Miniprotein binders against a2bj90. Designs and how they scored, part 113

Target 1, 235 residues: a2bj90
Amino acid sequence: MSRSARRKTSALNTVLRVVEVFASIQGEGPFTGTYSVFVRLAGCNLRCPFCDTRYAWSLEAGKPLGVEELVEEIARYEPSLVVITGGEPLLQRHPLNSLVEGLESLGLRVQLETNGILPAPARDEQLWRVYHVVSPKDVPVRVPGAKLHPSWVDYARATGRAWFKFLVANEQHVREVAEYVAKLGIPRSRVYIMPLTPEKLDMKELLELHSRIASLAVKWRLNFSPRLHLLVQLP
Key: E = the ipSAE of ESMFold2; O = the ipSAE of OpenDDE; V2 = 0.75 times the mean of E and O plus 0.25 times the DockQ between their complexes.

## First folded at step 10 (miniprotein)

Design mn1 (at its last look DockQ between E and O 0.95; V2 from the best seeds 0.00; counts 0 for: pae E 1.9 > 1.5)
Fold by ESMFold2, look of step 10:
Structure mn1 (fold): chain B 235 residues (1-235), chain A 107 residues (1-107)
Amino acid sequence: as target 1 above (235 residues)
Amino acid sequence: NPDELIKKAEELIRKAIELVRRAMELFEKGDTEEAVELMYEAIELFMEAIDLAEETGHPELADLLWEIIMAMLRLIYDFRLGDFEEAEELMKYIEKTVEEIKKIIES
């Protein structure tokens, strides 16, 4: 049996708990503006008070979907980027690696969104080769139980395939991010600061917050991430 | 007037260096919040000096100034955690880097 045939057989045998699959624009981080298919996996190891996707916290919120079926569904959208998000996608690590293998066999570019509590990919995982946007929740927001696994910094240095995105509301938060990334040795080119948006901001308030955080990004020589989908009212 | 901009950068750097020296003395005495505030005042001045150093064609100076800012940020983080052994090593590094910077602006 060829290596390709074994890989295809593995993809057929695994199941993911999936909350939703939809097309939109990636609104955050280094791939902002890219036509994307979002795959929201069920389950999360955090209960962040600012979470926009609380409906994905429980594994029971997802329906079981075979990896091959999911790859076919994603491919029909012809995306420029496949964004795997959730909850916390790494809670379903084994079938997630199978999904990545299937997507890469079709030449699809994949980005994973993670809170970074679980370890970064190992070299022998399919996840090693995809892009990652890591959003630590222990600084400056202090979500209980959130702690960035140190392997993510090692992975970012080894591969260049990870960026770190921090929610900030003000300059004190940005100072805390700057201290944190200096300690961890994360280069500024890998760091994004993004507005921590309360629910139900009107558009004027949302723009003012974006302007404030963008100015701080320039001052501190960090990358700025918008929440573009909120500004343009896309899912 | 690039000569005036260079002189301004040197003035900012000298003031920032004095603030760092005072902050490190306060750190050793345990006057923690004041030390951190002086460190951030110095960081602000170094950031202005970096802009001027880049504008006037002194990227090696700008790089050294950024290195001292990164060390200062690590020092603040270690200070908040109570990691005083690494903090002492960082203070020695900052002093060494300050002397390198002084040589550049006095030459």
Scores: ipSAE 0.568, ipTM 0.850, lowest interface PAE 1.9, mean pLDDT 89
Fold by OpenDDE base, look of step 10:
Structure mn1 (fold): chain B 235 residues (1-235), chain A 107 residues (1-107)
Amino acid sequence: as target 1 above (235 residues)
Amino acid sequence: NPDELIKKAEELIRKAIELVRRAMELFEKGDTEEAVELMYEAIELFMEAIDLAEETGHPELADLLWEIIMAMLRLIYDFRLGDFEEAEELMKYIEKTVEEIKKIIES
């Protein structure tokens, strides 16, 4: 392989397409309430009808940022957690591993948000060391083209650093999640159910929906994820 | 009274077992929708019995009831997908587990 090919591969591994970087509270999953810097990456392999970040679906919606520059930008916020989200962050797996390496070198904790379609991290990836919240889109809402990659169940068992967050609207959805996690052998302690929120809910309706889904979480012995950022009106 | 709570748990378990039996017969007939609903009714009764078993210091019973719920959920999933290869083994496992539960509550 020529020196030119190695330089082109090294340059491709050092640039991310980034939609936005901002500080807020993690509103969802096992890290709810944590002061976090969010890095929203561009590009998604799905087109979920309920997606609130449709502007991130195209890779062209992101600006090219160097990994080093992005690490410096994130570090200025002194975050308790760095949340890598977007469309689908794992579409940029190579430069994302470089970003994780940079952030971990500063002692920063990292959490990835993924739809779980792409394979889980391998042991030789920097991504192996971080936390993952996997949001399957095949159950219960059944987004076309969504299928959980089986390696995420193996990764969760091997590392204890993965959780599964399911969008639910009613008890039938919770039943379908219960069936699915039973079949796949996902430990219930790693399962979160979260309200599927339509775009037009007022605060009263949003609270009522949270209450219903939380009660179902208790009934079915599952963890509950709020949409805390929506409840407290943060980004 | 713990003795009253455990008797209530046993009553719930007996009712749930009857629903499981009926659901299994309906699955064999191909009445999948009705069978699934009876299984969920049984799961709810078993969940109530688990809470009572835990409250009365019977964790082994609670664990066994949770194991049957997990098997029932897997069976429901397989029937929803039309995957019947694993369903027969799950049905046999559920039947065996029912007999283990009966032995515990009759002792």
Scores: ipSAE 0.769, ipTM 0.910, lowest interface PAE 0.5, mean pLDDT 93
ESMFold2 (binder alone), look of step 10: mean pLDDT 82; pTM 0.809

Design mn2 (at its last look DockQ between E and O 0.82; V2 from the best seeds 0.00; counts 0 for: pae E 3.4 > 1.5)
Fold by ESMFold2, look of step 10:
Structure mn2 (fold): chain B 235 residues (1-235), chain A 107 residues (1-107)
Amino acid sequence: as target 1 above (235 residues)
Amino acid sequence: NPDELIKKAEELIRKAIELVRRAMELFEKGDTEEAIELMYEALELFLEAIDLAEETGHPELADLLWEIIEAMLRLIYDFRLGDFEEAEELMKYIEKTVEEIKKIIES
């Protein structure tokens, strides 16, 4: 077997359970506004009541795709950013590292979205080199069983490749986030607050909520994340 | 106008640290929720002082006030956990930083 065939055979033994692949704009966090391809992986270790992607909770919701097939599909879109999301993508950690390797070989920039319950990447993982937006669910929204793994703070400090994004509805929530990140030693420059929108809102209400949370971000000197895709009606 | 705004900031800081001291006393007595409420009252006064310091072109003062706010946020978290030892350490830091602020205001 040639070296090319050997690599092909190794990659074919790695399969991801994928719910959907689609192009859109990254609407949240530090890469807001970037033309992106989203890869939604199946399976989640939480059942958040405000989740807007409940269809990804079960691993059975995902279609099995080989890493090489998935890389080819993603590349077809010519993305500026590949966003790996889910459910919780780190439940499929081993094949996920293979996907990241394939995407990196094409020079594609990768961002992972995670609830941070599972540990941050180790130095010898492909995931070590990609960007991460960590959305803890233990504060302020207090999802049962959610607890941020402490390695994410260490990872953020060591690499500068992680940001922390919190859902907030009001100033009491922002106070709770402020207490939490101060205790954990997460610098404000790495913290985003984002409107919690579990209720269906008309556009006026959505804009008013964005304005209120943005004003709180300025007051508390935290970064603000919109939900831009909702404002511009993209998936 | 800037001189009057700095004088107002000094008064806000004086009032805020007084509230912090009272909050610490309440925490030591076990009145934790009341202590936290006083801490947030003090935080609002420090935030207002920061706005005044920035409006008058005193970024050094604003930076020190933010150091106090960050220490206070950690202190509130420790109040909720009942961590008296760390709380005492943070209180000493806050007092020291307030003294530095007083020196800057008085030049």
Scores: ipSAE 0.336, ipTM 0.756, lowest interface PAE 3.4, mean pLDDT 90
Fold by OpenDDE base, look of step 10:
Structure mn2 (fold): chain B 235 residues (1-235), chain A 107 residues (1-107)
Amino acid sequence: as target 1 above (235 residues)
Amino acid sequence: NPDELIKKAEELIRKAIELVRRAMELFEKGDTEEAIELMYEALELFLEAIDLAEETGHPELADLLWEIIEAMLRLIYDFRLGDFEEAEELMKYIEKTVEEIKKIIES
């Protein structure tokens, strides 16, 4: 391969389409309560009807940012965790591996949020080393085109660095998650159920929903994820 | 009283086993929806029995109850999707596990 081809491949792997970068508390999953910098990447392979970040669905909604510049921006916040989210971050897999390499070189912990449609990281990817919270959209919410890639189950078993976060609204959804987890052989200790929140709940309704879903989590011996950021009114 | 808790666990387990048997008979008849509901009623009783088994220091019973729950959940999933490839094997496993649980609660 010519020096020119290596430079072009290196240049393509160094730019991300980024919607926003902000500091907040991780409100969801195994890292709930962690002071985090969120990097919301542009583009999604789904169109979930309940998506609160519809503005990130188009790749065009993101600005092109260099990986080095983005690492420097993130580092200024002195985060306890870097959360890579968006539409679907793995649509930008190549530059995302470069971002992870840069962040890890600074000793920063990284957590990816993904819908699990795209394959899990391979052992030779920088993404193999980070934490992943997979949010399947095939169960119970049945978003068209959603299907968990089986490699995420294998990755979870091999590394212990993946968790599965399911959106649930009622006990029937929790049952469907329990069935699905048993069938796919997902380790139950890695399963979180999280309230599926309609767009217009007041704080009382939000708390009541959290209480109901948390009780179901205990009943069904599953982990519970709050929507902590909504409860404490953070971004 | 631990002895009272064990007796309660045994009662729950016996009721759950009866529901499982009825559900399996309904599956064989093609009454899938009703069978699934009976399986979930049994699952809830087994979950309650696990808590009692753990509280009374019977982890081996709790483990077997969990194994049957996992098999039942897989069976329910397959029946819900109309995929019966593993159904016979799961049913045989459930039956075997039921007999193992009975031996423990009758000892």
Scores: ipSAE 0.789, ipTM 0.912, lowest interface PAE 0.5, mean pLDDT 93
ESMFold2 (binder alone), look of step 10: mean pLDDT 80; pTM 0.769

Design mn3 (at its last look DockQ between E and O 0.88; V2 from the best seeds 0.00; counts 0 for: pae E 2.4 > 1.5)
Fold by OpenDDE base, look of step 10:
Structure mn3 (fold): chain B 235 residues (1-235), chain A 107 residues (1-107)
Amino acid sequence: as target 1 above (235 residues)
Amino acid sequence: NPDELIKKAEELIRKAIELVRRAMELFEKGDTEEAVQLMYRAIELFLEAIDLAEETGHPELADLLWEIIEAMLRLLYDFRLGDFEEAEELMKEIEKTVEEIKKIIES
């Protein structure tokens, strides 16, 4: 058996720890409104106090799924976008590259969601070709152990395939984001601010919060991300 | 009236420049909290002036006003972290940009 055949057979046996696979609308970032299949991977390197997916923090919360089986499952939904999310998807970087290769071979568009702590994709990774929405956790909420890896700024400039999504609750948070993006040299056209939503908001409070944060986005010349799935009551 | 709007923009810019100068003096004295508040107030006035500059067809002025805001934001970031190594250079950049803005609004 040639080294090439062994590499193909080893790529076919790559396993991901997957929490859930479901179809919905992308509610956040540059792809808001897109019919998407969400693949929520297990394991996270953070413990954000505001995390809505705490059940995905442990790797053991995910089921082992083969990459081929997962590609076939995703393809059945005929998605306009495949969203790879979870805790932190890049903790499973090797099998994730194999998943991306499989999905791209079917002509499917892929968007990764990451906290930006781990390095951006290298040019030789399949992940280099996909879209990335980076959600820094060091600004403004300052989650312990969160620090944006600088390679994400370089990746954004080199490829145009990265956006940065920041959770904000008020104008002080927006100011801190504006300072941060200016200092790091992140292009404002790639910056989204999104409402930090407490668990106990009713629909009226949620709409009011969206309105305030959207107005601040216009004032500070930043893009606004809704929590569209919460507004339309989708997963 | 475009002429009235540009005069209003110039007035906002003059007020913002005054706040920047005061903030710089306060930073040099170590009155960081008050200086930060004046800088943010100056940024707000510059943002209002950008909207008027764009509306009146002065994109070059709008771009220059954004450059000063970006330099101010970088300075504010460094002050927030207590990192003052680049602060003197940023202050000089801000001062230079202020003089460039003045030349435009006095012409």
Scores: ipSAE 0.811, ipTM 0.920, lowest interface PAE 0.5, mean pLDDT 93
Fold by ESMFold2, look of step 10:
Structure mn3 (fold): chain B 235 residues (1-235), chain A 107 residues (1-107)
Amino acid sequence: as target 1 above (235 residues)
Amino acid sequence: NPDELIKKAEELIRKAIELVRRAMELFEKGDTEEAVQLMYRAIELFLEAIDLAEETGHPELADLLWEIIEAMLRLLYDFRLGDFEEAEELMKEIEKTVEEIKKIIES
């Protein structure tokens, strides 16, 4: 017969298959420069030839980790942002919503990175309130099997919590992005173009590529995303 | 000199509009590759005019210039995929926006 005031966590006891958890700087997109904890989830529904995280493609690359334990580990870093990435994090949608609930209960800001093939969050999902950077792989790079789910544009319009990031190498690619976002009705303020960095560049070449793509962003009045982690040699 | 910048913007816009008209004629004649190139040349002139319109405090003109660029980009997207179903409607949209822009630069 206890009358103690037991308190329950908001996070559910579910399991995510996690490849790695680490602190670094968000190097891309609207939150570039933010001290972040990255949670890389296992599994991907694409095999992009330019992928720099091939080790996360297989679900077996991740180990099972309880959501409540993961929330506690993340909190110890005292991050300004929690970046959920992968492979493709939405392959683990149900336990991912539990993680978001736990992080939200601690007031932690969350950003999801996704290739946009799976649908955008529904209004009753915890992911509805999270920031999303959507990187479609069907334009200009045309990865086989890639197709942006149309719900992401509706979600972005309804919430203002999604941005779209495209890898580009030259002005022809930027033209294709401009055509694509105009057709889909994505406002330019939500669009980032980012350098498609080929295999190993020295720092001069890397800076020159950044300068060229940034100039195109200004010309087309699109946002520019660096690959800051490459410039400063962080993971 | 803002008066000189406004006149420059108007000249760029008139030149871009002529390129759009020529591009539409080329589409009807079947010279689609040249038409696409003229449309991108027009877009570049419109982008420069937008910068001038914003610098001189004319955001309503800049907004209209973006409307015509976006309609042109939607048309170019469809042409890249070989989809001509909406082409007539988009060309009419472009023509209507051109007339709105002409009214502004003539006043």
Scores: ipSAE 0.493, ipTM 0.821, lowest interface PAE 2.4, mean pLDDT 89
ESMFold2 (binder alone), look of step 10: mean pLDDT 79; pTM 0.779

Design mn4 (at its last look DockQ between E and O 0.95; V2 from the best seeds 0.00; counts 0 for: pae E 1.7 > 1.5)
Fold by ESMFold2, look of step 10:
Structure mn4 (fold): chain B 235 residues (1-235), chain A 107 residues (1-107)
Amino acid sequence: as target 1 above (235 residues)
Amino acid sequence: NPDELIKKAEELIRKAIELVRRAMELFEKGDTEEAVELMYEAIELFIEALDLADETGHPELADLLWEIIEAMLRLIYDFRLGDFEEAEELMKEIEKTVEEIKKIIES
């Protein structure tokens, strides 16, 4: 089945609300250290108190960009990874699938970051073939309205293309994550714990927190995610 | 010394099993908070024993230790939900796993 590298004129009118596009290093999760282009989509279905990208909460924070134009902009960076983040990218699901199709036609690897409230990709979606880092917000800090959709665990088992990342500050948080993932049947190999970083943390405090959370990851046999971009002072 | 490490692991396991037994008694009395505290004490000992089983190359024991740790975590989660029927089923599975572990360490 032949696929066009470019869509017809009607596909050029597919629009995403985009807050920013920039190159940096993926600092979190399984692709830590990868030269990446970040595409931050506008809009979020949560208002987490610890969010560090509050400027992306409103759809009005994004400018409308055509999908073909966005693909061309991303490709000029020659990234090793395209990270789709936001807000919550799945709020713009239909045009997001079009973006993924365009990026895949160029052989670009794509990773989506999501809070997991909306369902995992269906088999007939372009997003089905993309890597996903799912960050549930109902454990250990229970954000109102946050609940992991159960399809994400099924998707992870069926495809091997999803991981689950949890913000933790201490061992009590790690225990709650361990209880949660054991109950939901999420394999430890798919679980990352990452430091919950307070605002205006200095470098010494940041390193101490990383050390503490990394030690807990080893103890509980979970993966550790740094916030590498903070440690090396990249956007 | 691997022989000394295995003996240490067996001692930790026996202590953890006793804590599990006491936790089950507290659960039956309705002392859920105290039961969960003892269960986490047992989990700490099981994790320490699991570390030793991994270091000494005892994969069957390590698998069972992790199995009991995961079952206990599910039980603790169910206590938070107040699901006593599910909790009883998990307690039976924990007891079965304890007996399998005992067979390995009591040659």
Scores: ipSAE 0.621, ipTM 0.869, lowest interface PAE 1.7, mean pLDDT 89
Fold by OpenDDE base, look of step 10:
Structure mn4 (fold): chain B 235 residues (1-235), chain A 107 residues (1-107)
Amino acid sequence: as target 1 above (235 residues)
Amino acid sequence: NPDELIKKAEELIRKAIELVRRAMELFEKGDTEEAVELMYEAIELFIEALDLADETGHPELADLLWEIIEAMLRLIYDFRLGDFEEAEELMKEIEKTVEEIKKIIES
């Protein structure tokens, strides 16, 4: 076996800490409605008070899975999209690049979800080729320790493969997003506002909140992201 | 009637320009909070005028209305951060764009 074959096999022997793998519909952002396999990675660099996946905050909450095994598991679902999410997926950047390489080799599309604190992909990373939905936590919700890394704006402009999804509860939050987007020069066509949903909303309250935020999105000429999975009662 | 809609847009723009002028006077006095409120009132009127400009097929007016809204949003952001150095350049940009909008609505 040549040294080249051993280097390819060594890149596939990387391990990810994975909380869960499941099939569902992408409920959020530019790929809303897409049949997707979700890979929730363990570990997060934030502690958002509104986080619905607090169980993923610790790296120890994830099981160690080999990249090859994970690629085979994902491929069995025949997904239209692979969504890499978690706490913060980019905390596992090295094995994540190997996962992306494996998935792309099968012709699978990949979307990353990130809080945007860590630097955007470099041109030599496999992550450069995939789609990214960045969810800043510095505006408007101002989570302690959250700051968007400026390289995400540059990546968005250079590739057209990034979108920014902001959590909003009211018009003041939409104004703050509009200011922030204008100041940073984020293309408005890449901006989504999404309802910030408290844990205890009933379906009526959830629909009303979606309606209000969608109307604000139209008023402020921003894209709207639903929480479709919550509306249709999927994971 | 498209002619009625564009006249309504012109009225909204004139009101918004007056709010911008008042906001600038308040900024010069250091009344930043009240100035930001007037700027948002002006932005809302410009958005309404922008929707009418798009509906009536006035792309040059729509572009200028968007430019002024973006400049105003950047100015508000800088004021929130206490960054007044960039604010003077943005104020000049806003004043220039206001004058270009006036030329269109007076023609």
Scores: ipSAE 0.731, ipTM 0.891, lowest interface PAE 0.6, mean pLDDT 92
ESMFold2 (binder alone), look of step 10: mean pLDDT 80; pTM 0.790

## First folded at step 11 (miniprotein)

Design ko1
Fold by ESMFold2-Fast, scan of step 11:
Structure ko1 (fold): chain B 235 residues (1-235), chain A 108 residues (1-108)
Amino acid sequence: as target 1 above (235 residues)
Amino acid sequence: GSLEELFEEFAEITWEMYELIFKADEAAKRGDEETAKKLIEEALKLSEKLLEIARKAGSPELEKLARHLHETIKEMKEAFEKGDFLRAWELMIEISETVYEIEEIIDS
């Protein structure tokens, strides 16, 4: 490749389609309670019936932002954690690696939220170095197209930087998750179950659902993820 | 057509139907009852086409799943008419799981 072509390719790798950037508390997963900046990327390769961010499904929902500009915007929040979510962030893999490089150069901790359909990071990617919360959609509430890529299990074993988070509504769902992770060889210590919440539950219903799923987590010896932002009325 | 061509057509129509379900749900939630009704009725027609293709393919398993889709979509239409969006959400989950099962059979 020529020098000019390589420069143009690098420039193209510095633009992301971004839906929104905002400060909040991470409400889910292993970093629950952490002051975070959320970066929602546009585009998704799934159509989940329980999706509450359908406005992010199209790439056109995202505004083009340069990686350097986005890094500066994120840094102004002085976050303890940068949560990159979407849609499916790995659809924008090339510029996402550039974003991660910029954030790591500032000493910022990065967590990616992914559906795990696309392959896990390779060792030569910047994404290899950050945390991943993988939300498989092939169990227990199955979504068309949603087969977990097997490389995520290998990545989790090799790095200790991936966890698996499952939406559950009842004990049968938890049983299916337990069987799934046992079959794949995923340790229970890396597994979270989280309440599958319908839109606009009142506070009493939301607390009751959290209590039921938390009790099942104890019974089945799995980790519990709340949806804390819903309980404290944050985005 | 060949059995493989029938399965490909079945998969294409299943996805088209599935996308219509989301469009119908969005229209219903914003109060556009006419558009929601039109879209859910189109999805219902596609589920009838799926049943025809399953019969031509000689697949009792796909025929059962196509019939289940048709019934679930009919219930979703009724949920929209009643303004029962929680029930519609539950039925969308059922449709998702049924479409996933269809994919497993076709890809096998």
Scores: ipSAE 0.653, ipTM 0.851, lowest interface PAE 1.5, mean pLDDT 90

Design ks1
Fold by ESMFold2-Fast, scan of step 11:
Structure ks1 (fold): chain B 235 residues (1-235), chain A 108 residues (1-108)
Amino acid sequence: as target 1 above (235 residues)
Amino acid sequence: GSLEELFEEFAEITFEMLDLIWEAYEAAKRGDEETAKKLIEEALKLSEKLLEIARKAGSPELEKLARHLHETIKEMKEAFEKGDFDRAYELMLEIAETVWEIIDKIES
């Protein structure tokens, strides 16, 4: 391949469309409570009715940022964890692998948040080496088009670096999650249920919802994820 | 196939049984002994169905686990009758653990 063609391909792999970069506390999943920098990538392959980040749905909602510039911006925060989220970050898979390589070179821990529709990382990807929180949207919330790619189960078994986080509103949802993960062979130790928050609740209502879902997690022997940032009023 | 259908039914009944066990504990804790007894007896019936399905599926391992569930549920009923809710809670957790062991084995 000509040098010009290689340069064009390299440039496409070194630019990400980024909606926002900000420091906060990871409020969800296995790293709840960790000082983190959030990198929200543009574009999503779903249109979830309960989505809190509809502003990120279009790929054009993101500003083009070079991988090197983004790594430098993230590093200034000195985070304990870099959370790459979106939209769906795997829509920008190729430059995302370059970002991960840059972050790993600085010794930074990376967590990806994904809807799991696109395939899990292959062993030759930089993404193979980082943590993944997969949020299936086919069960229980039944978002059209949201089928979990089966490779995520294989990736979780092979690496121990994937967890599955489900939005639940009631006990019927938890039952559906339990049946779903059993059928797919996902170990319960890698499963989190998290409150589906319909909109801005007052603090008492938010705490009561968290209490109910946490109780269901105990009953069904699943892990519980809060939405801690909502409880402490952080982004 | 037929074997796959048996495993699906087994998993479904197993989760239904766990639900009844937790509801029985909650009823007993709030002093509703009659509801707790009815729910525990329904859970015992479901454990008998699990035993029957395990036999039809030709799985000695699942049959053993179904028998263990039945025995543990009976012990939980005895704990309710004695008013030993701490023991009932421990047995409920044991039942939940056995339920997840069953589900893990069905998928292997």
Scores: ipSAE 0.000, ipTM 0.146, lowest interface PAE 17.2, mean pLDDT 82

